# VHH binders against A disintegrin and metalloproteinase with thrombospondin motifs 9 (ADAMTS9): the designs that were tried, part 25

Target 1, 201 residues: A disintegrin and metalloproteinase with thrombospondin motifs 9 (ADAMTS9), of Homo sapiens (Human) (q9p2n4r1735to1935)
Amino acid sequence: LPQNCKEVKRLKGASEDGEYFLMIRGKLLKIFCAGMHSDHPKEYVTLVHGDSENFSEVYGHRLHNPTECPYNGSRRDDCQCRKDYTAAGFSSFQKIRIDLTSMQIITTDLQFARTSEGHPVPFATAGDCYSAAKCPQGRFSINLYGTGLSLTESARWISQGNYAVSDIKKSPDGTRVVGKCGGYCGKCTPSSGTGLEVRVL
Short names: E, the ipSAE of ESMFold2; O, the ipSAE of OpenDDE; V2, 0.75 times the mean of E and O plus 0.25 times the DockQ between their complexes.

## First folded at step 19 (VHH; framework vhh_6fv0_2)

Design v2 (from u4 with N50H; at its last look DockQ between E and O 0.15; V2 from the best seeds 0.00; counts 0 for: pae E 11.0 > 2, placed apart)
Fold by ESMFold2, look of step 19:
Structure v2 (fold): chain B 201 residues (1-201), chain A 121 residues (1-121)
Amino acid sequence: as target 1 above (201 residues)
Amino acid sequence: QVQLQESGGGLVQPGGSLRLSCAASGFTFSSYYMYWVRQAPEKGLEWVSHIDSGGSSTYYKDSVKGRFTVSRDNAKNTLYLQMNSLKPEDAAQYYCAKDLEHWSGEPWDYRGQGTQVTVSS
């Protein structure tokens, strides 16, 4: 039974990108194999809930007065803001890359991401330069439901930057994570020490 | 390196006026928003006012609206704050600060030495 996309290519004679069933940790998992025309195909997981529930944002608005947290922390399109944060971006994901040896999501692989404006933003990352008053506006969302995978409890986020703040909520079953992250300027990203580890359900 | 030098502070009676100036060098002044912030003894920095790079849009903390006016002269690389109807609560060290939109740091890390505003009694 094939355990990675290279074995699918070798054992099944397959040469086309597409979905294949692989044996991972003793369980069948549906994996999208990309780059099957090459000697080094890559493994991706198709996200059942897609772009609407899997996205990463560095928010582009900056408060005119960064010492406030107006609107009780709610986001408003008509805020007293400048839309000029140069690091801003929004990426949404239809598939994510997985390293099947380490069982970690490769957050910086954006092959199946859409960047709708601004800079590409890695999976599971968010930030802003909105406020110094604990008022994070950047958002990320992870929804692995239906993929056969969940995040392990080892995954943690680290905040980077000045006045950086994060509020990360993980579901008990490890299939949902949402984050609010920001600063003046600040981001949150998975810790390099723990990575973003998954297990097969 | 960024250099900012505030001046124009002093001692005034309640209801009096002062005009602060800030001389800027070491960066392209006309490309940046500029800020006035203040610090009372044993308090944190407090935003007072700021102005866009061209000088056409101005913004104020609620407690100073109608009393303070920020302006800039991009030809002279100078930021100004006209302070009228001063109150005892306005007494503080006043700083001008450069916008941080292009790097990380504390809010208003790039500020001068400040100028003291004292309102008697």
Scores: ipSAE 0.006, ipTM 0.266, lowest interface PAE 11.0, mean pLDDT 87
Fold by OpenDDE, look of step 19:
Structure v2 (fold): chain B 201 residues (1-201), chain A 121 residues (1-121)
Amino acid sequence: as target 1 above (201 residues)
Amino acid sequence: QVQLQESGGGLVQPGGSLRLSCAASGFTFSSYYMYWVRQAPEKGLEWVSHIDSGGSSTYYKDSVKGRFTVSRDNAKNTLYLQMNSLKPEDAAQYYCAKDLEHWSGEPWDYRGQGTQVTVSS
């Protein structure tokens, strides 16, 4: 059984992009092979829950007074605030790239991401420039349920930026992660920079 | 070209005062929020204060409230920071920074070379 998309080409003579079953760490997983006409196809994991539960957001609104955290930190899109944060954006994900050698999600690969607002935001990343008062508004959501993968215990996030704060919650099985991140300005991103380590369930 | 030039830093004793100035050019000064930020040794850049375009609203880091006063003279394209009751923890390189624009980079990217404030007995 093929272990990567390149082997799919070799063993099956496949040249079309699509879903294939690969043997990954002793289990069969459904992997989307992209670029099968090239010498370097890439492996992607189709997210079952898609856009609704797999997204990354850099919140674009900023309080005029950065010392405030109004509404007990709850987001209000109708706030009387500045709407000029240039890093703002919202990206949702249908598929995510996986490096099968390192068993890491490549969070910066946005080939199958949709940016509905502003600038593209990497997977598992969130931020804002909302407030300096520990009032994070940026959000990210990860749902790997149904993919056969979960985040490892070593998967971590780091906070970057001024007054950066993060509240990240991970399910016990590692298939679900939600995060709220921000600062003035601040973000949270995987500790490895561009990758999140996963394991086969 | 955006230019910001800070001045007024120096060495003072605890409890002393300094007045920082920032000369701005290369942009419509009166159209932008202006910021004071500082960087102490082995620390990151931190927000100190900022003032709205018209100078009607001012905002301060909690640790400097009541001691620092930000102001601006739009006719002179100058930003000021009056620092009273200075403490050793206020020692840092102080920067004047222009507010970001919709097409610009991160906040405080547009800042001057800074002016050094040292507080020592």
Scores: ipSAE 0.389, ipTM 0.737, lowest interface PAE 1.5, mean pLDDT 93
ESMFold2 (binder alone), look of step 19: mean pLDDT 82; pTM 0.830

Design v3 (from u4 with N50Q; at its last look DockQ between E and O 0.24; V2 from the best seeds 0.00; counts 0 for: pae E 10.8 > 2)
Fold by OpenDDE, look of step 19:
Structure v3 (fold): chain B 201 residues (1-201), chain A 121 residues (1-121)
Amino acid sequence: as target 1 above (201 residues)
Amino acid sequence: QVQLQESGGGLVQPGGSLRLSCAASGFTFSSYYMYWVRQAPEKGLEWVSQIDSGGSSTYYKDSVKGRFTVSRDNAKNTLYLQMNSLKPEDAAQYYCAKDLEHWSGEPWDYRGQGTQVTVSS
């Protein structure tokens, strides 16, 4: 059985993009092979839960007074605040790129991401410039359930920026992660930069 | 290009006063919130004060409230920070910063070279 999309081309003579079963770390996984007409096809994992539970957000509203955290930190769309943070954006993900050699999700690959608002936001990333009072509003969500993959114990996030804070929760099995991140201005990203380590379940 | 130039720093005794200035150019000064930030030794950049584009609303870090006053002269493209009752913990490199429009690799990227404030008896 092929171990990557390039081997799929070699062994099966396949040239079309699509879902293929690959042998990954001793288990059969369904992988989407993109760029099969090229010499360097890429591997993607289709997210079962899609956009609703796989998204990244940089929140765009900023309090006039950065020292406050109104509403006990809850988000209000009708807030009396500045709405001019150009880094703001919302991206949802249908598929995510995986490097099968390193077993890393490539969080910066947005080929199968949809940005519904503002600027594209990498996978597993969130941030804002809402407040300096530990009042994060940016959100990200990861749901790998059904993919055959989970995040490893080494998968961690770092907070970057002034007054950056993050609240990240990971399920025991590593298939679900939700995060709330922000600052003035601040974000959270995977500690490895552009990669998020996964394992085969 | 955005240019910010701070001045007015120096050495003062505890309880003394300083007035910082920031000359701005390369952007429509009157359209932006302006900020004062500072960096003390072995500490990161911290927000000190900010003022809205028109100068009608001012905000301060709790530790400087009642002692520091931010103001601006849009006709002169200049930002000010009056610092009274200075304390040793106020010693830092002070920067004026332009309102951040987007995330950059380094917080408060739109700032000048800074001016040093030293408070010592």
Scores: ipSAE 0.038, ipTM 0.465, lowest interface PAE 3.5, mean pLDDT 91
Fold by ESMFold2, look of step 19:
Order: sequence, then structure tokens, then C-alpha cells
Structure v3 (fold): chain B 201 residues (1-201), chain A 121 residues (1-121)
Amino acid sequence: as target 1 above (201 residues)
Amino acid sequence: QVQLQESGGGLVQPGGSLRLSCAASGFTFSSYYMYWVRQAPEKGLEWVSQIDSGGSSTYYKDSVKGRFTVSRDNAKNTLYLQMNSLKPEDAAQYYCAKDLEHWSGEPWDYRGQGTQVTVSS
């Protein structure tokens, strides 16, 4: 079996984008091959739980009084807020790009993301400019269950920005990660030092 | 370059009044929310009030509601804070601040040098 999308072209004579089974680290893995008409096809993992459980958000509301954390940190549509944070966005993902040489998710590849509000937001990223009182509203969610992949223990997030805070929860098996991130203004992203590394289950 | 210059502070007795002014230059003043913040000794910066870019919506920390009034004159690039019924706990260095424009700015990074308000008999 092929070990990357370029080998699918060469060994099987395939020229169409689509799902193919590849041999990755000794295991069978279903990979979406994109750009198969070119010399540089790209490998993507189709997310079984899709857009509803795989998303990245920079929350767009800013409290009128940023020294507060109203509603015990709960999000409310009727908050006393400005709706004017121009960096805000919401992206959800049907597929994520993977570099099969390094086993790293390429979080900035948005080819199979849908940006339904504002700016595109990379995978595994969240932020806001909501509150200086450690009251993050930005959310991201990762669900790799059913893909044959899990995040390794090396995957770490870094918080950046003023009053930046993050709360990252990883499942023990590495298939689920949720994050709350924000500040005034702040974000969380995967650390460039560790990347977002995955392992074949 | 953003420049903000506060004035109008001084010494006043409890129950007295002061009017602070903030002259703005180096940016399109009428496009930004503006803030008043204050700092007492050994305390962090404390948000006091804000006003939207057009001057039609004003907001206040609960402890100053009904006593302080924020306003702006976009033709003169000037922000104001009318402070009435001053209390000893209002004594602080007062700053005007420009709203955040970029992703990771510190809250109130774009503020002036401040003007001192002292409340004592």
C-alpha cells in the first residue's frame, strides 16, 4: 500500500482527489488526497465528527466593563457587550492537513475549513478580547475519534497576549481536546516548539 | 504616533467637583472608543468609564454611576470626565486611553501620562 499521496499517483495510477488507504507507521490509515492532478498532492484526514466537534473561535464580543466576569463566566447573547472585535472569526473543519513525514497537523491549512463568521481561524486555536478578569470566551474543539489518529502527549498550547489565559483539557487517549482561551486581548495556539503531533492508533 | 494629554486634576474636598480633559492627536479620534482609567498607590489600573466613537453611548463602573459623566467632542479631538460628589476613594492618577486596535495589546497601553486627583480636607 502507498505511504503518501504521491505514491498513490505513482503506484496506482490515480489522478483523482479522494479517500485512499495508506500504510502509515505500519498501520492502515484512511487519507484524503488533494491536488492529485499536480506534482504536490496534499494529505488530509477526514474528521468523522466533522464541523460540529472540530472548530476554532476567536470570540467577537467585548464587555463594556472589561474588569468583570459576568454570569459566572457563562456566555450570553444579551451581554453588555460591544460586537466590534475585528479579529473575530469562527472556522469549522471537515478535514485537517497532516504532514506524514513529521506526523504534524498543519493547523494553518484551511482548504477544508468553513469560515462562517469573520476571519479564518487556524485549527486548534482560540481567543478573544472579552475581559481582563480571566474570563475567556473563545473556544476550540478537537475530536479525532474514528480517524485512527490521536494527539501525542507532547502537544502543548501557548497563551499569548495581555491578560491571556487558557484552560486546555486533553482526554487520556489523545482523541479529544477542548480549550477556553482569551484575554484582553489574548489567544492560545499550539506551541511551535512541540507542534501538534499525532500518532497512529 | 498616538498622543494623549490629560489635564484638569487637582486637590478638592470631599463632595467637590473636577472636570478632566484629554487632548488626543496622532490617530482618527472619532473612530475609537475612549476610556477613563485610574490608578491609586499600590493598586492596578481600574476601569472607570468609556464612551463609544460617536459619543452617544456611555458606560460607568458601578461605584461612579450618577456622579461621573464621560463625554467627547470629536471636532476638537477631546475627551472629558465630569466628576461630581468626589469621595476619598476616587483619589488616583486618572488616564484617558484609546481603545485596543490590535490582537495582543495590553489593556490601556495607549494612555496618556495622567492627571492627579486628590481628595482630602
Scores: ipSAE 0.006, ipTM 0.256, lowest interface PAE 10.8, mean pLDDT 86
ESMFold2 (binder alone), look of step 19: mean pLDDT 81; pTM 0.822

Design v4 (from u4 with S56G; at its last look DockQ between E and O 0.75; V2 from the best seeds 0.00; counts 0 for: pae E 3.6 > 2)
Fold by ESMFold2, look of step 19:
Structure v4 (fold): chain B 201 residues (1-201), chain A 121 residues (1-121)
Amino acid sequence: as target 1 above (201 residues)
Amino acid sequence: QVQLQESGGGLVQPGGSLRLSCAASGFTFSSYYMYWVRQAPEKGLEWVSNIDSGGGSTYYKDSVKGRFTVSRDNAKNTLYLQMNSLKPEDAAQYYCAKDLEHWSGEPWDYRGQGTQVTVSS
């Protein structure tokens, strides 16, 4: 059984992009192989819950009064805000790239992402420039349920920026992570030291 | 070097009016949002009003809406605050502040020395 997309080409004679079953860490995993017409195909995981539950946001509104956290931290469309944060963006994901050697998600590969507003935002990343009062509005969401993968306990996020804060919640089984991140200005990203490691369930 | 100089403060009766001015230099005034903030004795800085770089959009703390008007003259590098129907709770040191050039400082770090507004019955 093939262990990566290059072996699918070599062992099965396949040359079309598509879903294939690979033997990963002793278990079968469904992997989307892209670039199969080339010498360097790439491995992606199709997200069962898709774009609606897998997204990354840098929120574009900034409070006129940055010293407050209005509405008990809830987001309001009618906030007293400027819509002028130039780094703002929203990306959603149908598939994510995985490095099968390291079992790491490659958060910056956006080939199967859609950026519907502003700048592209890497997977598992969120931020804003909303408030200096610890009031994060940027959100990301990860849902790996049904993919056969979960995040390991080693996955960590780092907050960066002035007044940066993050509130990140992981499900016990490692398939679901949601984050609220921001500052004046601030963001959260997976730590380069731990990466965003997954295991086969 | 950013320089902001507030003027026009003074003593006024409740219900009276004052007009504050802020002369700006050392930066491209027309490129930035400008703010009015105030500080009463033993209180922190409080946002009052701000105005976009072109002067087309103005924003106010709820308690001053309808009484205060912010404006700017980009040809004269000057920010204004017209304060009408003044109340005792409006008494404070008033500062004009430049919006941050980089998002790495404290809110309203770039402000002048302020001008005192005193409301006496």
Scores: ipSAE 0.340, ipTM 0.755, lowest interface PAE 3.6, mean pLDDT 91
Fold by OpenDDE, look of step 19:
Structure v4 (fold): chain B 201 residues (1-201), chain A 121 residues (1-121)
Amino acid sequence: as target 1 above (201 residues)
Amino acid sequence: QVQLQESGGGLVQPGGSLRLSCAASGFTFSSYYMYWVRQAPEKGLEWVSNIDSGGGSTYYKDSVKGRFTVSRDNAKNTLYLQMNSLKPEDAAQYYCAKDLEHWSGEPWDYRGQGTQVTVSS
């Protein structure tokens, strides 16, 4: 069985983009092969839960008083806030790129992402410029359930920026991660910068 | 170089009024939100008011609403704070501050030397 999309081409003579079954770390996984007409096809994982549970957000509202955290930190989109944070954006993901050699999600690949607002935001990334009072509003969500993959224990996030804070929760099985990140201004990204290590379940 | 210079502070009795001014230079004044902040003895900097770049929208700390009025004259690169019905709890060093650039600095890092407001009988 092929171990990557290039091998799919070689072994099966396939040239069309689509879902293929690959042998990854001893298990059969369904992988979407993109760019099959090229010499360098890429591997993607289709997210079962799609956009609703796989998104990244840089929150755009900013408090006029950056030293407060109103509503006990709960988001209020109807707030009388500044709405001029240029880095703001919202991206949702239907597929995510995976490097099968390193077993990392390439979070910066947005080929199958949809940006509904503002600027594109990488996978597993969130931020804001909401407040300097430990009041993160940016969100990201990861749901790998049904893909056959989960995040490893080594998967970590780093906080970057002024007064950057993050609250990240990972499910015991590593298939679900939700995070709130922000600062004045701050964000959270995978510790590797561009990748999240995954394992085959 | 960003420069901000506050003036207009002084000693007033409770119920009195003061008008603070802030002369700005070294940046495009009309492009930035401006802030008034204050620091009372043994307290940290606290937000008092801010105004958008064009002066069309103003925002205030709850305790000063109805008493303080922030305004600006972009042609003169000047920020103002009209303070009426002053209370003893309003006594503080008052600073004008330039809006902070994204991803850098402490809130209100760009501020002047301040002007002292004292409210006493």
Scores: ipSAE 0.821, ipTM 0.940, lowest interface PAE 0.6, mean pLDDT 95
ESMFold2 (binder alone), look of step 19: mean pLDDT 81; pTM 0.823

Design v5 (from r1 with L100F; at its last look DockQ between E and O 0.63; V2 from the best seeds 0.00; counts 0 for: pae E 2.8 > 2)
Fold by OpenDDE, look of step 19:
Structure v5 (fold): chain B 201 residues (1-201), chain A 121 residues (1-121)
Amino acid sequence: as target 1 above (201 residues)
Amino acid sequence: QVQLQESGGGLVQPGGSLRLSCAASGFTFSSYYMYWVRQAPEKGLEWVSNIDSGGSSTYYKDSVKGRFTVSRDNAKNTLYLQMNSLKPEDAAQYYCAKDFEYNSGEPWDYRGQGTQVTVSS
């Protein structure tokens, strides 16, 4: 059985993009092969829950008083806030790229991401410039359930920026992660910068 | 080089008034929100008021609403804070601050040396 999309081409003579079953770390996984007409096809994982539970957001509202955290930190989009944070954006994901050699999600690959607002935001990334009072509003969500993959215990996030804070929760099985991140201005991103290590379930 | 210089502070009795000024240079004053912040003894910096670049929108800390008025003269590169009905709890070093740069610095890095406001009977 092929272990990557290039091998799919070699072994099956396939040249069309689509879902293929690959042998990954001893298990059969369904992988979307993109760029099959090229010499360097890429592997993607189709997210079962899609956009609703796989998204990244840089929140765009900023408090006039950057020292407060109103509403106990709950988001209020109707707030009397500044709405001029240029880095703001919202991206949702149907598929995510995986490097099968390193077993990492390439979070910066946005080929199958939809940016509905503002600037594209990498997978597993969130941020804002909402407040300096530990009041994160940016969100990210990861749901790998049904893909056959989960995040490893080594998967970590770092906070970057001024007054950056993050609240990240991971399910015990590593298939679900939600995070709130922000600062003035701050973000959270995978510790490697561009990748999240995964394992085959 | 960004420069901010506050003035107008002093000693007043409760109920008195002061008008603070902030002379700005080294940046396009009319392009930035400006802030007033203050620091009382043994307290951290707190936000008091801000004003948009054009001076059309003003915002205030709840405790100063109705008493303080922020304004600006972009032609003179000057920010103002009219403080009426001053209370002892308003005593602090007052600073004007330039709008924060999104990708660098601390929120209040660009502020002047401040002007002292004392409210005492």
Scores: ipSAE 0.628, ipTM 0.871, lowest interface PAE 0.8, mean pLDDT 93
Fold by ESMFold2, look of step 19:
Structure v5 (fold): chain B 201 residues (1-201), chain A 121 residues (1-121)
Amino acid sequence: as target 1 above (201 residues)
Amino acid sequence: QVQLQESGGGLVQPGGSLRLSCAASGFTFSSYYMYWVRQAPEKGLEWVSNIDSGGSSTYYKDSVKGRFTVSRDNAKNTLYLQMNSLKPEDAAQYYCAKDFEYNSGEPWDYRGQGTQVTVSS
């Protein structure tokens, strides 16, 4: 069986974008092959739980008083806030790109993402400019359940920015990660040293 | 270079009134939110009030709401704070501060030297 989308094209004569079964690390994975009319097809994983459980957000509200963390850090529509953080955005994902040689998610490929507000936000990232009191409001969510993949235990996030903080919760099986990230202004992103590596279940 | 000069502080009795002024120069005053913050001895800076660039939206710390009124005159590059019904807990050095530029600095980095408000007797 083919081990990447280029082999699907070569071995089976396929010329249409679509879902194909590939043999990856001795197991079958369903992979969406994009760009099959070209010499450079790309491999994507269709996310079974889709947009509602796979998203990245840079939160757009900023507290009038950035030295406080009101509501014990809970988000409220009625906060004393300005909705003027220019970097704000929300992206949700139907598919994510994977490099099958390195087994890394390519978080910056947004071909199968929708940005419903503001700037595009890479997969597995979040941020805000809400507070200097370590009160993160930006959220991301990852759900790989049903894809045949899980994140390896080596995946780490880095917080960047002034007063930056992150609260990252990973499931033991590596299929689900949620994060709250922010600062004044701050963000979280997968560490460049570990990347966002997956393994075949 | 940003310059902010506060004035109008002084000694008042509880229940009295003061009007603070802040003269601004070195930036386009009408383009920025402006803030009043205060600092009591051995305490950090505390947000008191702010006002949007046009002067139409005003915001207050709960403990001063209804007693203090922030305003601005963009033609004169001046920010004001009318303080009524003053209480001993309002005693502090009051600073006028310019809105931040999404930089990596501290909250209210761009502020004046302040003006002292003392409430006693």
Scores: ipSAE 0.441, ipTM 0.801, lowest interface PAE 2.8, mean pLDDT 91
ESMFold2 (binder alone), look of step 19: mean pLDDT 82; pTM 0.826

Design v6 (from r1 with L100M; at its last look DockQ between E and O 0.80; V2 from the best seeds 0.00; counts 0 for: pae E 4.6 > 2)
Fold by ESMFold2, look of step 19:
Structure v6 (fold): chain B 201 residues (1-201), chain A 121 residues (1-121)
Amino acid sequence: as target 1 above (201 residues)
Amino acid sequence: QVQLQESGGGLVQPGGSLRLSCAASGFTFSSYYMYWVRQAPEKGLEWVSNIDSGGSSTYYKDSVKGRFTVSRDNAKNTLYLQMNSLKPEDAAQYYCAKDMEYNSGEPWDYRGQGTQVTVSS
């Protein structure tokens, strides 16, 4: 069986985008091949739990008093806030790109993402410009269950920006990650050194 | 270079009034939110109020609502704080501040020496 989408073209003569079974690290994995009419098809993983459980957010409200963490960090639409953070956005994902050579998710590929508000936000990324009092409001969610993949222990997040903080929770099996990230202004992204490494289950 | 110069502080009795001014230069004053913050001995900076760039929206710490009024005169590049019904807990060094730039190291961009407000019993 082919080990990447380019081999699907060469070995099976396929030329259309779609789902194919590939042999990855000795196991079968269903991969969506995009750009099959070109010389450089790309590999994507279709997310079984889809947009509702796979999203990234940069929160748009900013406290008038950024030295507070009101409501014990709970989000309130009636906060004393400016709604003027221009970097805000919300993206949700039906598929994610994977580099099958390194087994890393390419978080900046938005081909199968939908941005419903503001700016596009890469996969596994969240942030805000809400509070300097360690009160993150931006959220991301990852759910790989049913894809045949899980995140490895090497997957790490880095916080960027002034007063940046993150609260990231991983499931024991590596298929679910949720994060709250923010600062004044701050975000969290996967570390460039380790990226978002996955393994085949 | 950004310059902020506060004035109008002094000694006042409880229940009295005081009007602070902040002369601003070195930036386009009318393009920024402006803030009043204060610092009491052995405490960090505390937000008091702010006002949008046009002067139409004002915001206050709960403990000063109804007693303090922030205003600005964009033609004179001046920020004001009218302080009525002063209480001992209002005693502090008061600073005006320009809105922060994104990814600044601090919540407020203040540069002046401030002006002291002292409330006697």
Scores: ipSAE 0.250, ipTM 0.666, lowest interface PAE 4.6, mean pLDDT 89
Fold by OpenDDE, look of step 19:
Structure v6 (fold): chain B 201 residues (1-201), chain A 121 residues (1-121)
Amino acid sequence: as target 1 above (201 residues)
Amino acid sequence: QVQLQESGGGLVQPGGSLRLSCAASGFTFSSYYMYWVRQAPEKGLEWVSNIDSGGSSTYYKDSVKGRFTVSRDNAKNTLYLQMNSLKPEDAAQYYCAKDMEYNSGEPWDYRGQGTQVTVSS
């Protein structure tokens, strides 16, 4: 069985983009092969839960008083806030890029992402400029359930920026991660910057 | 170099009024939100009011709503704070502050030397 999309081309003579079964770390996984007409096809993982549970957000609202955290930190989109944070954006993901050699999700690949608001936001990334009072509003969600993959224990996030804070929760099986990140201005990203380590379940 | 210079502070009795001014230079004044913040003795900096770049929208701390009015004259690069019905709890050093850049340090790092407001019988 092929171990990557290039091998799919070689072994099966396939040239069309689509879902293929690959042998990855001893298990059969369904991988979407993109760019099969090229010499450098890329591997993607189709997310079962898609956009609803796989998204990244840089929250755009900012408090006029950056030293407060109103509503006990709960988001209120109807707030009388500044709405001029230019880095704001919302991206959702149907597929995510995976490097099968390093077993890393390439979080900066947005080939199968939809940006519904503002600027594109990488996978597993969130931020805001909401407040300097430990009041993160940016959110990201990862749901790998059904893909055959999970995040490893080594998968970590770093906080960047002024007054940057993050609250990240990972499920015991590593298939689900939700995070709130922000600052004035701050964000959270995977510790490697562009990669998130996964394992085969 | 950003420069902000507050004036207009002084001693007033409770119920009195003061009008603070802030002369700005060294940046495009009309492009920034401006802030009034204050620091009372043994307290930290607190937000009082801010105004958008064009002066069309104003925002206030709840305790000063209805008493304080922020305004600006972009042609003169000047920010104002009209303070009416002053209370003893309003006594503080008042600072004019430029809106913070996204990657800068603490809120209101760009502020003047301040002007002292004292409210006493």
Scores: ipSAE 0.864, ipTM 0.956, lowest interface PAE 0.5, mean pLDDT 95
ESMFold2 (binder alone), look of step 19: mean pLDDT 82; pTM 0.825

